# Ledger of designs, part 22: VH-VL binders against StAR-related lipid transfer protein 7, mitochondrial (STARD7)

Target 1, 216 residues: StAR-related lipid transfer protein 7, mitochondrial (STARD7), of Homo sapiens (Human) (q9nqz5r112to327)
Amino acid sequence: FQSSGVQHHPPEPKAQTEGNEDSEGKEQRWEMVMDKKHFKLWRRPITGTHLYQYRVFGTYTDVTPRQFFNVQLDTEYRKKWDALVIKLEVIERDVVSGSEVLHWVTHFPYPMYSRDYVYVRRYSVDQENNMMVLVSRAVEHPSVPESPEFVRVRSYESQMVIRPHKSFDENGFDYLLTYSDNPQTVFPRYCVSWMVSSGMPDFLEKLHMATLKAKN
Below, E stands for the ipSAE of ESMFold2; O stands for the ipSAE of OpenDDE; V2 stands for 0.75 times the mean of E and O plus 0.25 times the DockQ between their complexes.

## First folded at step 20 (VH-VL; framework fv_pozelimab)

Design v3 (from u2 with light chain Y30W; at its last look DockQ between E and O 0.48; V2 from the best seeds 0.00; counts 0 for: pae E 4.8 > 2)
Fold by OpenDDE, look of step 20:
Structure v3 (fold): chain C 216 residues (1-216), chain A 120 residues (1-120), chain B 107 residues (1-107)
Amino acid sequence: as target 1 above (216 residues)
Amino acid sequence: QVQLQESGPGLVKPSETLSLTCTVSGGSISRHYWTWIRQPPGKGLEWIGYIYYSGETRYNPSLKSRATISVDTSKNQFSLKLSSVTAADTAVYYCAREGSSYFWDYFDSWGQGTLVTVSS
Amino acid sequence: AIQMTQSPSSLSASVGDRVTITCRASQDIWNYLAWYQQKPGKAPKLLIYKASSLQSGVPSRFAGRGSGTDFTLTISSLQPEDFATYYCLQDYNYPWTFGQGTKVEIK
């Protein structure tokens, strides 16, 4: 058991004013949604859509960056702690780049159909800059055709940057998670509530708990 | 089991400073967030602010200009000062410990509360 | 600040009754809601956190439900010790705010 002496505060957002150039050349600014002790949540509208991109700045002090990072890469372990997962499989691996193509099927609130994602993920450990990066992006894959059983999510991206407070193997790090997807539906209010309730904070909590459990 | 106990004067004059101390026993003040909450007689609850054992604080904006929360880790205590009090500050004051969560906050342990009356 | 509105402000019930208390937030607060019980002359006691998670040691007759803006606390079968005032608390954003309370009285 490693003691963490690091203060429990989320990192200050450096990119609050970062805008994404939409098709119209207008930059959409990030809006703070939540200001909590250990994380901050921002959102910005995705131009031309009713959807948002989300960004979470957070910190953990009781797990190592490496532990937290490794748990996210373990698809078999995720099936154990994420009850929303119906299917999660690596369908292709590129040994040169280390990239993986995954097929992910997840529950959605009744009566909505389950959604499936086909995405490539890549990770990197930058020793020089003392950070870890995990990136996922939706792709098409011939081995995973669309099924009438699931609604294919075609627009999905996730990026997590982990910055250790000290080292990759000592407790404590800050993270930045940027996330967006298009679930191919206009959510009823109750579905939105579900998505929010089971949103990033809930996921992150489960991930954190899974990390703690894996540590032991 | 952690126990909290409020202490301080039960009577304060208008325009003076209300001072309360919460003593924590049965556990360390370290690595926890500690909160002050008040309740006027016959009314609801109002969150005042919190302090982390490291000294990090946050206050209700309604009281920010008047409230100061401090911590003394050596004594396993944290304190509340409320300046320029009026009759509206008459309330039962509670200290509480926040539950452990990175995302959700709740008060799992409370003091018994102490009544502070502001009167001339 | 986020406003929390409880309903009703008070209710009368008998032992064995099913009691439902509602809390409405002025905005979407996801599941960042807790329920507390307060008896006269006592400090509040945590019952429910994260909208529906039962605090350890709290009887199973207490249940929290809801997400977004509308939340409910249900007591499936009211017991003599349940006559008290109940408060909801949002911890979505600062400042944290309580509902005005619901007093459950004996009929």
Scores: ipSAE 0.692, ipTM 0.848, lowest interface PAE 0.8, mean pLDDT 91
Fold by ESMFold2, look of step 20:
Structure v3 (fold): chain C 216 residues (1-216), chain A 120 residues (1-120), chain B 107 residues (1-107)
Amino acid sequence: as target 1 above (216 residues)
Amino acid sequence: QVQLQESGPGLVKPSETLSLTCTVSGGSISRHYWTWIRQPPGKGLEWIGYIYYSGETRYNPSLKSRATISVDTSKNQFSLKLSSVTAADTAVYYCAREGSSYFWDYFDSWGQGTLVTVSS
Amino acid sequence: AIQMTQSPSSLSASVGDRVTITCRASQDIWNYLAWYQQKPGKAPKLLIYKASSLQSGVPSRFAGRGSGTDFTLTISSLQPEDFATYYCLQDYNYPWTFGQGTKVEIK
């Protein structure tokens, strides 16, 4: 697990203020877009695009960190609970490093065509720092060339850190997710609106429900 | 199934503290968020604040310096104290339970409401 | 705080009419909006959450629509029990705020 480590910041990035912010025009600050009791969402623009990097700080109190971690790694189970998934396959697994390459094909909101991702993921339990980590990034793989059937997302990064309230096997944890991609859309405003209103909240609700069912 | 009932004095003198209790029956107060909302006569609704059963609170900034919400899990109750009241605090006070969504907040159960009049 | 403005403040309608109530937010609240019905002397009752999701037990003649700043509640065929005051609530950011209400009266 030596690929780009967790590069997250504290869960309280500085919010934008209208008149009194002393900000540089080159770097964007994190803007908080939701502040709910179990879920905080920030975003910041990706320079040179109309898209955003997202950061989520969330809490679950009724499932264990290990269950939450394992459900995200289980590709067969994800195909059952995530109706947006068209295809999700492990293409290659490196036993020595523990890295996996996956091909993920997913619906995008109408009228956009489906997108596909080829990404490497790595995951670990860090006992010393009392956390679980999952990282992913887009890669190229010769057995999954670009297809005209789907729009290939070539810029994708995801980093999740899970920190238990007690232990990895008792209910309750916080997580910090940092996520960005470039879905190559001509509707960037629509994608941003969808992400905040449906994409992220609906995914996280379905993931929570799937974790509860797996807990049983 | 869950039922909420407000109780407390209906008349409070100016500058004193308004104190209300909400009793929860037909369900447990544990693992839920509990809310106070008020409605001045003939006017709209104002969110006061919530408490999580473990003690975390959040208040409407307009009331934050004067409002205190607390919970007693052994009695299945939560309460509101509003200090330094004036005639502007005359309202029907409702207690409510928040729905179970982590992302969409709404009040799925309400008490019947209790009118509190601030007058000398 | 996010200000919620309802239109109209009141309306008169007959049983069977199609009624539409508008709620406008002072900033983008995406789809984080709920609708409540309140009858005189009673607590509010949830009708719709997530802008368009019908609460369990609420008749299908109630429908919510909208996103961003503009939202509507429609009653497709007004019934005698629907004469009430209706409130929208934004649950996007704290403090949570209600619209001022729309009173639906019998004509």
Scores: ipSAE 0.256, ipTM 0.679, lowest interface PAE 4.8, mean pLDDT 85
ESMFold2 (binder alone), look of step 20: mean pLDDT 89; pTM 0.914

Design v4 (from u2 with light chain K50R; at its last look DockQ between E and O 0.42; V2 from the best seeds 0.61)
Fold by ESMFold2, look of step 20:
Formats: sequence, structure tokens, C-alpha cells
Structure v4 (fold): chain C 216 residues (1-216), chain A 120 residues (1-120), chain B 107 residues (1-107)
Amino acid sequence: as target 1 above (216 residues)
Amino acid sequence: QVQLQESGPGLVKPSETLSLTCTVSGGSISRHYWTWIRQPPGKGLEWIGYIYYSGETRYNPSLKSRATISVDTSKNQFSLKLSSVTAADTAVYYCAREGSSYFWDYFDSWGQGTLVTVSS
Amino acid sequence: AIQMTQSPSSLSASVGDRVTITCRASQDIYNYLAWYQQKPGKAPKLLIYRASSLQSGVPSRFAGRGSGTDFTLTISSLQPEDFATYYCLQDYNYPWTFGQGTKVEIK
């Protein structure tokens, strides 16, 4: 990514060039999974495992980075527009670091059980580098033990970087989301198909509408 | 209802540049993606590329080196230029509008099409 | 690029018949498929998007099914106005690609 010079077309991951000289090491090739108008998705194997790292490049032209950032963080607003949320609450906030621990419970399509996530998140506006950053990681918290009612997702990490085309308060930005999973149970094909066919597209449409309505 | 109309020369000489304009009426060119699609006589459809009203473009890789799409919001028009044409570029050229969905890509409005013949 | 293959290339049927057209993708495209109808001398018209969602104003005799690599368009009771060529389009990955078409002729 570069912090200067607006890029409306997403950067291609370096996975197409194997054995690139002077690199820190070899990367597995990035495989393009989806290439849409506002949304590109890649994946690559994680060396030494059967897991994948995912990367999303997305763009918005009609909302501000601040609108999008705030919508990502506002748990009460999320419950209003995301019908899949069963529960989403802040369990603990560390006032020194600004880190928050959240409990998120979400529907999955029948016959899968609903999943729950306990995760720490941190977010910041990096004025020097002209970007907004959101980072999350699965954790354990004594106040939220596992329940037989839900399937606990025990391991994942995510990072989102938002880069404005102009400023945080003017329309237009790109975002890059990197997600690594460590599922204890591999999702069945029908669940993956549902997520790609309905879950994700419907979420993205609702997120766009919710962001348009959000106040800066 | 939005209406689209293609215009431009119906005959183009080999090696020259094909140039077409799509005029949008009954609606604004703003907030939408605008597309060129072509159909050789008796054959199927080929997507050429799109432009967002603010200038973002994408092209079919098979045509990327030769195709340029531009927009003029003040005239409510967008255009296609295709350089170095051959007989293989003979086709009916359609302009189209993408639906307003953020995520789904489909064409909900089409022009009537204009035949462009490339011959000596 | 993702290749879309339609079959049959053409078919003949009588008014009232049930007609089925298939479209196959060279890779998994989930439900990112649309169907278009093109009558002679006219531009294509959107019938179905997201594999099975009927576009506004399209008669209910048109139905789309399928996911993954195999898709069908069915006309449950063929009408005289349904004489046309039908195209599938994938919108999973750029470049967007069409099938080569299926011509439906009335006997």
C-alpha cells in the first residue's frame, strides 16, 4: 500500500511472482477467489498447515472513511441492521490501552449451530500515515465460558486498514482486510456456499446502506 | 425510465480507431456504472468494459490495450474508442447501465445497439 | 477468464411446452449468474439474477435454478413471445463472460 496517490484499482498480491529475489522469503501464490466491482478476495495456504489466509480489497466512493470506521465499531447500531446477530456486547474495556473484549453470537444456516466469538479489538486513527486501523484476535475471557448452546470459534485474527482517497471526512476510500483462521472444525461445503452466495453479499449490501445513513 | 442510445460511424477502415458515444436520457449518468458490450453478427455477447461516472474504469483483458472508455457528465454521455481495428471487431455495439446494487453486477438497461462494420 | 458453456445450441418446441436450457461454468461461481433474453434485432433483456431471482416485470413462467457450475433456465409453459436466444452471464469474476447462447424456436 502507499499512503500517497489514490488507487481505485486494488493492488495485486505478490503471490504471482514465485522465487522473487531479495524477498524475505517465498510466499505461496495468492489465488483470486472473487473479483467484483467493489470487492476482491484472495486466499493463500498458510505454510505448514491446511489453513488459509484471506485478503479482501474493497472500495467505497459514496461514503466517508469516518462513516465506515464508526459503523465497524458501533455494536448497538450493528444489532439494528444485521439480523444475524444474536448477541454483541462489550465485556471489558481497558481504559489505558483502549482495547475492548467483545462477545459476538451469530446465526449460521441450518443445520449448523450458531457460533460465538470472544475477541479483543483495538482501533486507531493513524494521522501520520493517513489511515484507520482495526485489529481483532480471538481470546479467552473468564466471564464468558463456552456454552453447549453455541460453537465457540477459538482462533482467528483480522486486520483492516482504511485509506482515504482524500481525507477522513470526504467521500471515497479503499480498505484492505486480512483474515487468518484456525478452525477446529472445517466448515461444510454448504456453509461456505451459503456464505458466498447469500451471507456475505447480503451483509455487504446492508453494510453499505448502514454506512450511507451513519453520521460522521 | 432511463434510455440509452448509441451513435457513431457505421463503417470503419482497418487499423483505424472505432469511436462510439452513448447518450443517456430520462435519467442522470451520476451514481451509476456504464458499460460497453458487443455482439459479432450471428454470435454471442462480449463484455468490453465499464466506467463509473467519476472516471474509474475496468476492461476485458482481451481488449485492454486497445479500448478506452470515457465519460462526460455535463453532456450525460459516455464513449468507447477501440484502436487498431480489424474485421474481427465488426459487431453490434451496445451501451448498458449496471444495476444499482453495491455487490451484484448485472445490466438493467440497454441501448438499441449500433452495427459497426470494419472493412476496406 | 471463466468460460460459460450453454446447451443445447438450439431447440424447437411448441407453445405450452416446458423448456429447459443449461449453462455450465468452467469453475465454481456459486450463484453469481444472470439470464438474459434477446429477441431478433433487439438488445438483451434481464430475466434472472443471482441464479434464481426473478427480475421485476418478468413473467413467473421463467425460473432459474442451480449453483456452483451447473445452472438451468426453465420456461414452464412456452408462449409465442418467448421465441428468442437466451444467454447466461457470470458476475463472479472479471472479466464478465457470457455463454454462447441457446436459440429457442417455436415449431
Scores: ipSAE 0.639, ipTM 0.808, lowest interface PAE 1.5, mean pLDDT 85
Fold by OpenDDE, look of step 20:
Structure v4 (fold): chain C 216 residues (1-216), chain A 120 residues (1-120), chain B 107 residues (1-107)
Amino acid sequence: as target 1 above (216 residues)
Amino acid sequence: QVQLQESGPGLVKPSETLSLTCTVSGGSISRHYWTWIRQPPGKGLEWIGYIYYSGETRYNPSLKSRATISVDTSKNQFSLKLSSVTAADTAVYYCAREGSSYFWDYFDSWGQGTLVTVSS
Amino acid sequence: AIQMTQSPSSLSASVGDRVTITCRASQDIYNYLAWYQQKPGKAPKLLIYRASSLQSGVPSRFAGRGSGTDFTLTISSLQPEDFATYYCLQDYNYPWTFGQGTKVEIK
């Protein structure tokens, strides 16, 4: 049990000013939504929409970056710990790039219909910069046509950067998760509420617990 | 099971510094957040601040200028100092352990509380 | 600071009664709310966290509900040991703040 002298606080947002250039060239500033001990949540409006992009800065000290990273890549394991998953399948793999196309169907809060996502994911381990990156982006795929059973989410982007406090195999790391999607709802307030109350916290909590469980 | 016990003087003079210590037993102070809360007689509860075992602290802004929380891991203790006390600082002071959630904070373990009276 | 307002400040009830206590936040705190029970001369005891999650060992007659700004604690059937003061706590934003308390007294 390595007594990592790691400060148990979320990293400070360095990229608060990294705004996406809106079509109008105005960078939207990040607004802090939550300030907690282990994570901070920011949001910024997506230009031309009533939607927000979210950013989470967080820290864990009781799991390794590698463990945390690997759990996120294990789709079969996710089906076990994420009760919101209706379907999660890899439909295509590119052996050269390591990219995967996934079909993800998930429950949404009542009374909303379930949503399905088709997205490509890619991951990388940067040894030189001591970080891991996981990126997902919505795509279209001919093998996964839209279904009347689910609402297709066509705009989805997720990026997680994991920065170890020490190494990939020692407990403790900071993470930055940037997330945006269009769940095809006109209720931005509802989306914000869901994201803050149940979406991100629940997901991260479950992911963390799943990681801890997998470690044993 | 973790147990917390407050200790310190029950009487403090105005303008002096209130000093309390919380002793933790049945578990390590390490890897937890520890909190001070007070309750004036017949009134509600007020959060004072917390300390992590590493020394990270956060205070209620209402008390930030006067409150200091410290931790002694070797003794399995953490302490509260409140300077320049007045009659308004008369209260039962509780130490508590925060739950282990990364997202939702609650106090799952409490000391019995100790009454501190500020009087000349 | 976020203000938490409880209602009523006090109520009288009989054993077996259904009791409902309300807590209102001055702003949206989503589900970052806890409920505590305090008996005279004792420290508060955690009952509910995350607005509706029952703490281990707490009787199922206690239930928390609500989100956003309005929250409720319900005791489905009041027991003799339930006569106490109840407090809500928001942990959404610092400083954490308590409601003023609701005293449940025997009728």
Scores: ipSAE 0.700, ipTM 0.854, lowest interface PAE 0.8, mean pLDDT 91
ESMFold2 (binder alone), look of step 20: mean pLDDT 89; pTM 0.909

Design v5 (from u1 with light chain D28E; at its last look DockQ between E and O 0.37; V2 from the best seeds 0.55)
Fold by ESMFold2, look of step 20:
Structure v5 (fold): chain C 216 residues (1-216), chain A 120 residues (1-120), chain B 107 residues (1-107)
Amino acid sequence: as target 1 above (216 residues)
Amino acid sequence: QVQLQESGPGLVKPSETLSLTCTVSGGSISRHYWTWIRQPPGKGLEWIGYIYYSGETRYNPSLKSRATISVDTSKNQFSLKLSSVTAADTAVYYCAREGRSYFWDYFDSWGQGTLVTVSS
Amino acid sequence: AIQMTQSPSSLSASVGDRVTITCRASQEIYNYLAWYQQKPGKAPKLLIYKASSLQSGVPSRFAGRGSGTDFTLTISSLQPEDFATYYCLQDYNYPWTFGQGTKVEIK
């Protein structure tokens, strides 16, 4: 999900239109970008910018929600299977809330400089509503100043909701990821082509393999 | 090697329901996606829909209101019902298996096909 | 739905000829393209996936090329068993859609 240049789109919100209107009163609608057996991707323009918000609806049938949740949280494991990660560290943790600040540095396709993200995340298991939730957003942190070595991504938001088909410990679940960032570039066509043709599919296959091996 | 075989009536009257069964042998129906595809005589191929062995389905929007796919894992079979048929539904019907890749979709095994004619 | 247009609809060729058939998508599908071979009275058989990846057991004389909207299947030296109808299939977005087919006949 959080690899160089790969963008993911969630399912379209219900009804034909649930978007917000821009300053000219135009309706912002979700556009289906990709629709595959395990993976649906939508995008929607962000009003007043050239950027998109993305939504991904994904399904797993052979791994548990708990395996997938653990893979999302385990930064050391991520570094083992995601070769694009340069650095991924927890900088600070608030013991009361469970919020964490992370520093993530990742390769971007040549010739773009590597990007880094500083973000706060929270995660929880909501037993009453039968879901697991992970949320993240970009923040500034005094311990991680910008470096000329990397391009700092200052606008980043991510929300993932995981819903079991049965229970948290039995195979089968859906997830919904809503995501936006500003990587401070307009990707050249060859980079977009690579991301969609190879980068994203390879990431998703590796994520699936990694999740199969994860502890429940 | 996995083998698929279609079975069912070769003749169906207009407005009735077309029913076909695909029997899977040489392998388990579990953990795969199973698909129906049809080909009108002398024409091209049309994807009808799939079922995952646990029950999840998707259908071609052109047929969604009329098509139902089901699976019986105990018999190692999956089935197609197509309601309210017309002469336009006359075709060779194929069952097929999707490949095991998490992300990539393609049909790696096919049945031999069965002709269903919709006529008086 | 994404429309797939093949050309030519048919062609005649001799054993040993190089044959190229084309598939065009109505929108960007990157490399989400497969090629199938169908012999008379038989079910289709997968040849190529990911636009250019050869399926196991398929002879290397078959090659797929292209990305985006324009794709080709080439048979570098046509053999007697290659006379068939060839279909492309896009697997970028549901519903999956096939091209209309290209029939390769003996000259």
Scores: ipSAE 0.597, ipTM 0.779, lowest interface PAE 1.7, mean pLDDT 86
Fold by OpenDDE, look of step 20:
Structure v5 (fold): chain C 216 residues (1-216), chain A 120 residues (1-120), chain B 107 residues (1-107)
Amino acid sequence: as target 1 above (216 residues)
Amino acid sequence: QVQLQESGPGLVKPSETLSLTCTVSGGSISRHYWTWIRQPPGKGLEWIGYIYYSGETRYNPSLKSRATISVDTSKNQFSLKLSSVTAADTAVYYCAREGRSYFWDYFDSWGQGTLVTVSS
Amino acid sequence: AIQMTQSPSSLSASVGDRVTITCRASQEIYNYLAWYQQKPGKAPKLLIYKASSLQSGVPSRFAGRGSGTDFTLTISSLQPEDFATYYCLQDYNYPWTFGQGTKVEIK
């Protein structure tokens, strides 16, 4: 078994100029926030807001794309490994498209109130292009009205692209996670700090660990 | 439990190349990052660089021009070469294993260290 | 390079004392900080990683706190074996850099 020296180089962000259509303005450049061995974190300001969009380029070599992908789809399992989850339920499923509407309630750092998300989730496996895609976007749903107990996050987008080094069932892949939300607060230094220190890295680490556990 | 042991000459002449080897036992060198750190007598610690078992390296910019780290997976060893040494390179040199975190880097295992003195 | 400044450089304490060591980064490093203990003639030993995570096998009397630029290592009740030099390490950006160390001596 020639251990193909999987170069642990995180993928370089290809300047996907996919400009959000809405901002006619100068596409703000991505700024690198962190450069680590296995991931790079980038951010860019969202035009007209004080918010940032985040992008993580990372690599794993000890789990398969399929395993990593499946763990993310398993909402019941997530409740077990993600302590920040207060509630996570699928409220609607479209059998034809495979899309799901989810209600997600999560703890936020003290003293912030908990937030709830209503979002549609879609996933696809592109065998031709050797990639997996997970997309989530905030939606409104009549069955999930706002509650005074939680702050509703109305703007939420998450996209993860998984690219295997070899195949979906062999260890090793690169991933690109793009994330933005409006937690209905001005992202002060505190929020940025949280995202960089406890938000993305912690989540990804827990997800990775959960994947490893699920494999065994 | 993994054990690390530094080996090499304790004395090196100025302008010569310092060469050290770290032998890993009780575990495989594979799938880990390995680091060299030095400590001048009575002073603090300085990170030199790391190597992954595949050969990927990164160096402290202060030493990049002079430092070379290599790995020999067949021998379960990795090595440090520091060229053009001066008295300022006199230090205890440690090899260490990095933790398994993908996000945070720390050294969970250390060798005992070896003193290298640069003197004429 | 990010500079790490520890305070104090040295302190004297008695067994049973509460000891606090501070580490300040020259820039924001979030929680990318580790603490090490080094005894004379020995290699450093990992105590804390990720600013506050206790390494396995390390006594619970050790605690790391802080985020951003200011960090603290606390020993709740100093034991005889705790007399050593302590170092902080930032791993946020390369090159990784250590603090200058804090020597904890017996009073």
Scores: ipSAE 0.633, ipTM 0.841, lowest interface PAE 0.9, mean pLDDT 91
ESMFold2 (binder alone), look of step 20: mean pLDDT 90; pTM 0.909

## First folded at step 21 (VH-VL; framework fv_pozelimab)

Design w1 (from u2 with heavy chain S100Q; at its last look DockQ between E and O 0.50; V2 from the best seeds 0.00; counts 0 for: pae E 2.4 > 2)
Fold by OpenDDE, look of step 21:
Structure w1 (fold): chain C 216 residues (1-216), chain A 120 residues (1-120), chain B 107 residues (1-107)
Amino acid sequence: as target 1 above (216 residues)
Amino acid sequence: QVQLQESGPGLVKPSETLSLTCTVSGGSISRHYWTWIRQPPGKGLEWIGYIYYSGETRYNPSLKSRATISVDTSKNQFSLKLSSVTAADTAVYYCAREGQSYFWDYFDSWGQGTLVTVSS
Amino acid sequence: AIQMTQSPSSLSASVGDRVTITCRASQDIYNYLAWYQQKPGKAPKLLIYKASSLQSGVPSRFAGRGSGTDFTLTISSLQPEDFATYYCLQDYNYPWTFGQGTKVEIK
């Protein structure tokens, strides 16, 4: 992360990342999808699939890292500002690790059916390295069986790293969001367009606005 | 309410440098992106470039070799220089403020525009 | 550069008419489109941003729609003050580019 947050260049993967089971194939290059002042959107194909992994590099200057971080943890508040949320509930909480299992049901573009996610969420504040991390990963949970009403998304990963320009309590930070999922459908072109270039920015904008509102 | 006002010579000779200044009032130039746009008589609009108060700039590739945008925060002004002008550079030049969105770019405030004619 | 094509180049309408202007992009620009109104001898005025978001202070008779490559500006009931030239602008990719404009004239 650079303090300016404007000129982030994702590393061009030359070597196979050992940790992603899905990357056992040929190293795929990142492609820039959008180049804007305050964010850049990249994608790369997931080997062996028709899916993409997405990466957003962005910057905010008018909210604090802590504010932005806390809003993302507030599931009840999210229900108020995210109109796509049909359901969002904490199913289980581990008091030792702080991990939470969540059930998330969300609208998809018409005529697609709504999708539901069951995922574990973890977060951490690293004071030493001056960063915050939010991680979500799809899981199965016996208390949340599949429903014929929604399409279960079985593969979902989200990682956000927040790096303050100064401190957690001063305005300004850079963020990196890495995202991939399998919505269990072949997307028409217009759906891909929505999810990638409109969906992410829209979500981030709403999140930012929600953060601003929560400051008061 | 923020107000923008273009100023500079209305006549420039061919091969000379066009120089314009936009004065911002009713608000600080800081924390905003500022842009120049021009419109030849009877024609459409052309984006020239923008500047952030920190000095970050971007230009239209069609004009990049000739256009320079600068900012003076102490005077609450930003300027455009266009070198080696020809008759094709005759236009109304507008300065504008970009909106506050982090994701979408639009111009929410405009100057009245100033006509610059390139003629011998 | 992304090309923006407006249609029609000009149209004649009466007060009270429904007017529709189209803007087509040479590639998918998603919702990165703005609409401007320009009256003779005046600077452009922002009407719509993000393809469909109405700028504060703009009358509700103006509406923007569309995504991808095809966009529309609709004036539900044309008023005397709406006779002007309208421009679309894409901000998806640099350089930002305008449509050639649509002149709305009185019939």
Scores: ipSAE 0.816, ipTM 0.897, lowest interface PAE 0.6, mean pLDDT 91
Fold by ESMFold2, look of step 21:
Structure w1 (fold): chain C 216 residues (1-216), chain A 120 residues (1-120), chain B 107 residues (1-107)
Amino acid sequence: as target 1 above (216 residues)
Amino acid sequence: QVQLQESGPGLVKPSETLSLTCTVSGGSISRHYWTWIRQPPGKGLEWIGYIYYSGETRYNPSLKSRATISVDTSKNQFSLKLSSVTAADTAVYYCAREGQSYFWDYFDSWGQGTLVTVSS
Amino acid sequence: AIQMTQSPSSLSASVGDRVTITCRASQDIYNYLAWYQQKPGKAPKLLIYKASSLQSGVPSRFAGRGSGTDFTLTISSLQPEDFATYYCLQDYNYPWTFGQGTKVEIK
């Protein structure tokens, strides 16, 4: 499958509603959370929860789009630099579509139990439109039933588009990420606060460092 | 070891342009964010703005129409121009370097500061 | 802009005292807070970033705590070189804003 490009989208979401409504029928709007040097973050409430859908626009100038793309796909390398990963395995690959199903088990901050995700991902390099795309969504898979050890996340979506400033092999690119999940927690506001203060920034810092170390 | 040094006139007349230069030594200006911060005598600190070595800038909204920050990588320098100054612009002006984090904004190296007085 | 309010504006203390300075934000800034020390006639010096992360070369008697809107800087045993003015800075959103300062003086 092929995700749409980002070449005609603005770098930040509009404050207008994108079809998300609360229980009273009032439209949900994107809210700016952070506006920093190389990073912008918006969020929009997920109806019926205390959780958010997130949208990120980011820029890196010291690593290549190919390095950034590959580091995110390399499950063995991910386990080396992401200490939160308990398990990350490709459980099947579809050679025709290029889709993969993964099982990802990750620590969550105390006092939450560890969570697991079963998701399909698809990734591609769109040479005509000069972009790289990664898309994921939660699925069920017979080889990975739920277990009492972990809380299964059943609602998870992620879309990232990476656009080079020059080429896939020269430093510099923008990315746009839209992400949501429901970690099924009794502490939903704590989970949001953790994401903003620790989860997101620590992940991005480690991802950047891991990408730099993978350079060449 | 990176060292920063502010230079420029210590006295500026009202309505004129304040112009300061920060000279970076012991390291390269390239691949860093460079910042101006000011402090009126006996008062607190105010962030003016930054420049990335390649030219990207951001300013305090209260000063954006009057402030311009520029960089000269060949001289290892960056500068501040503040137009249409008044007595309220009298302050010690600091240049500073920001750390290389894409996410955390902190100022880990500072110049010694230079007092600029706006007076007739 | 996010307003940062420090308390107290000044205090007097003796060498060896435990000193606590507070900083309050006008909105939730999570942990996007830094602490600076400034001695008379000198530039500020970074002590703490990320609310609680100690900068390299800063003595362990300095500790930062807090999240959300309420933050503290604690000096566990005040030394002669610690008499200075201390500032908090939020780096959550532009414009970056400092607190008005807390002057720590000899009793």
Scores: ipSAE 0.490, ipTM 0.750, lowest interface PAE 2.4, mean pLDDT 85
ESMFold2 (binder alone), look of step 21: mean pLDDT 90; pTM 0.907

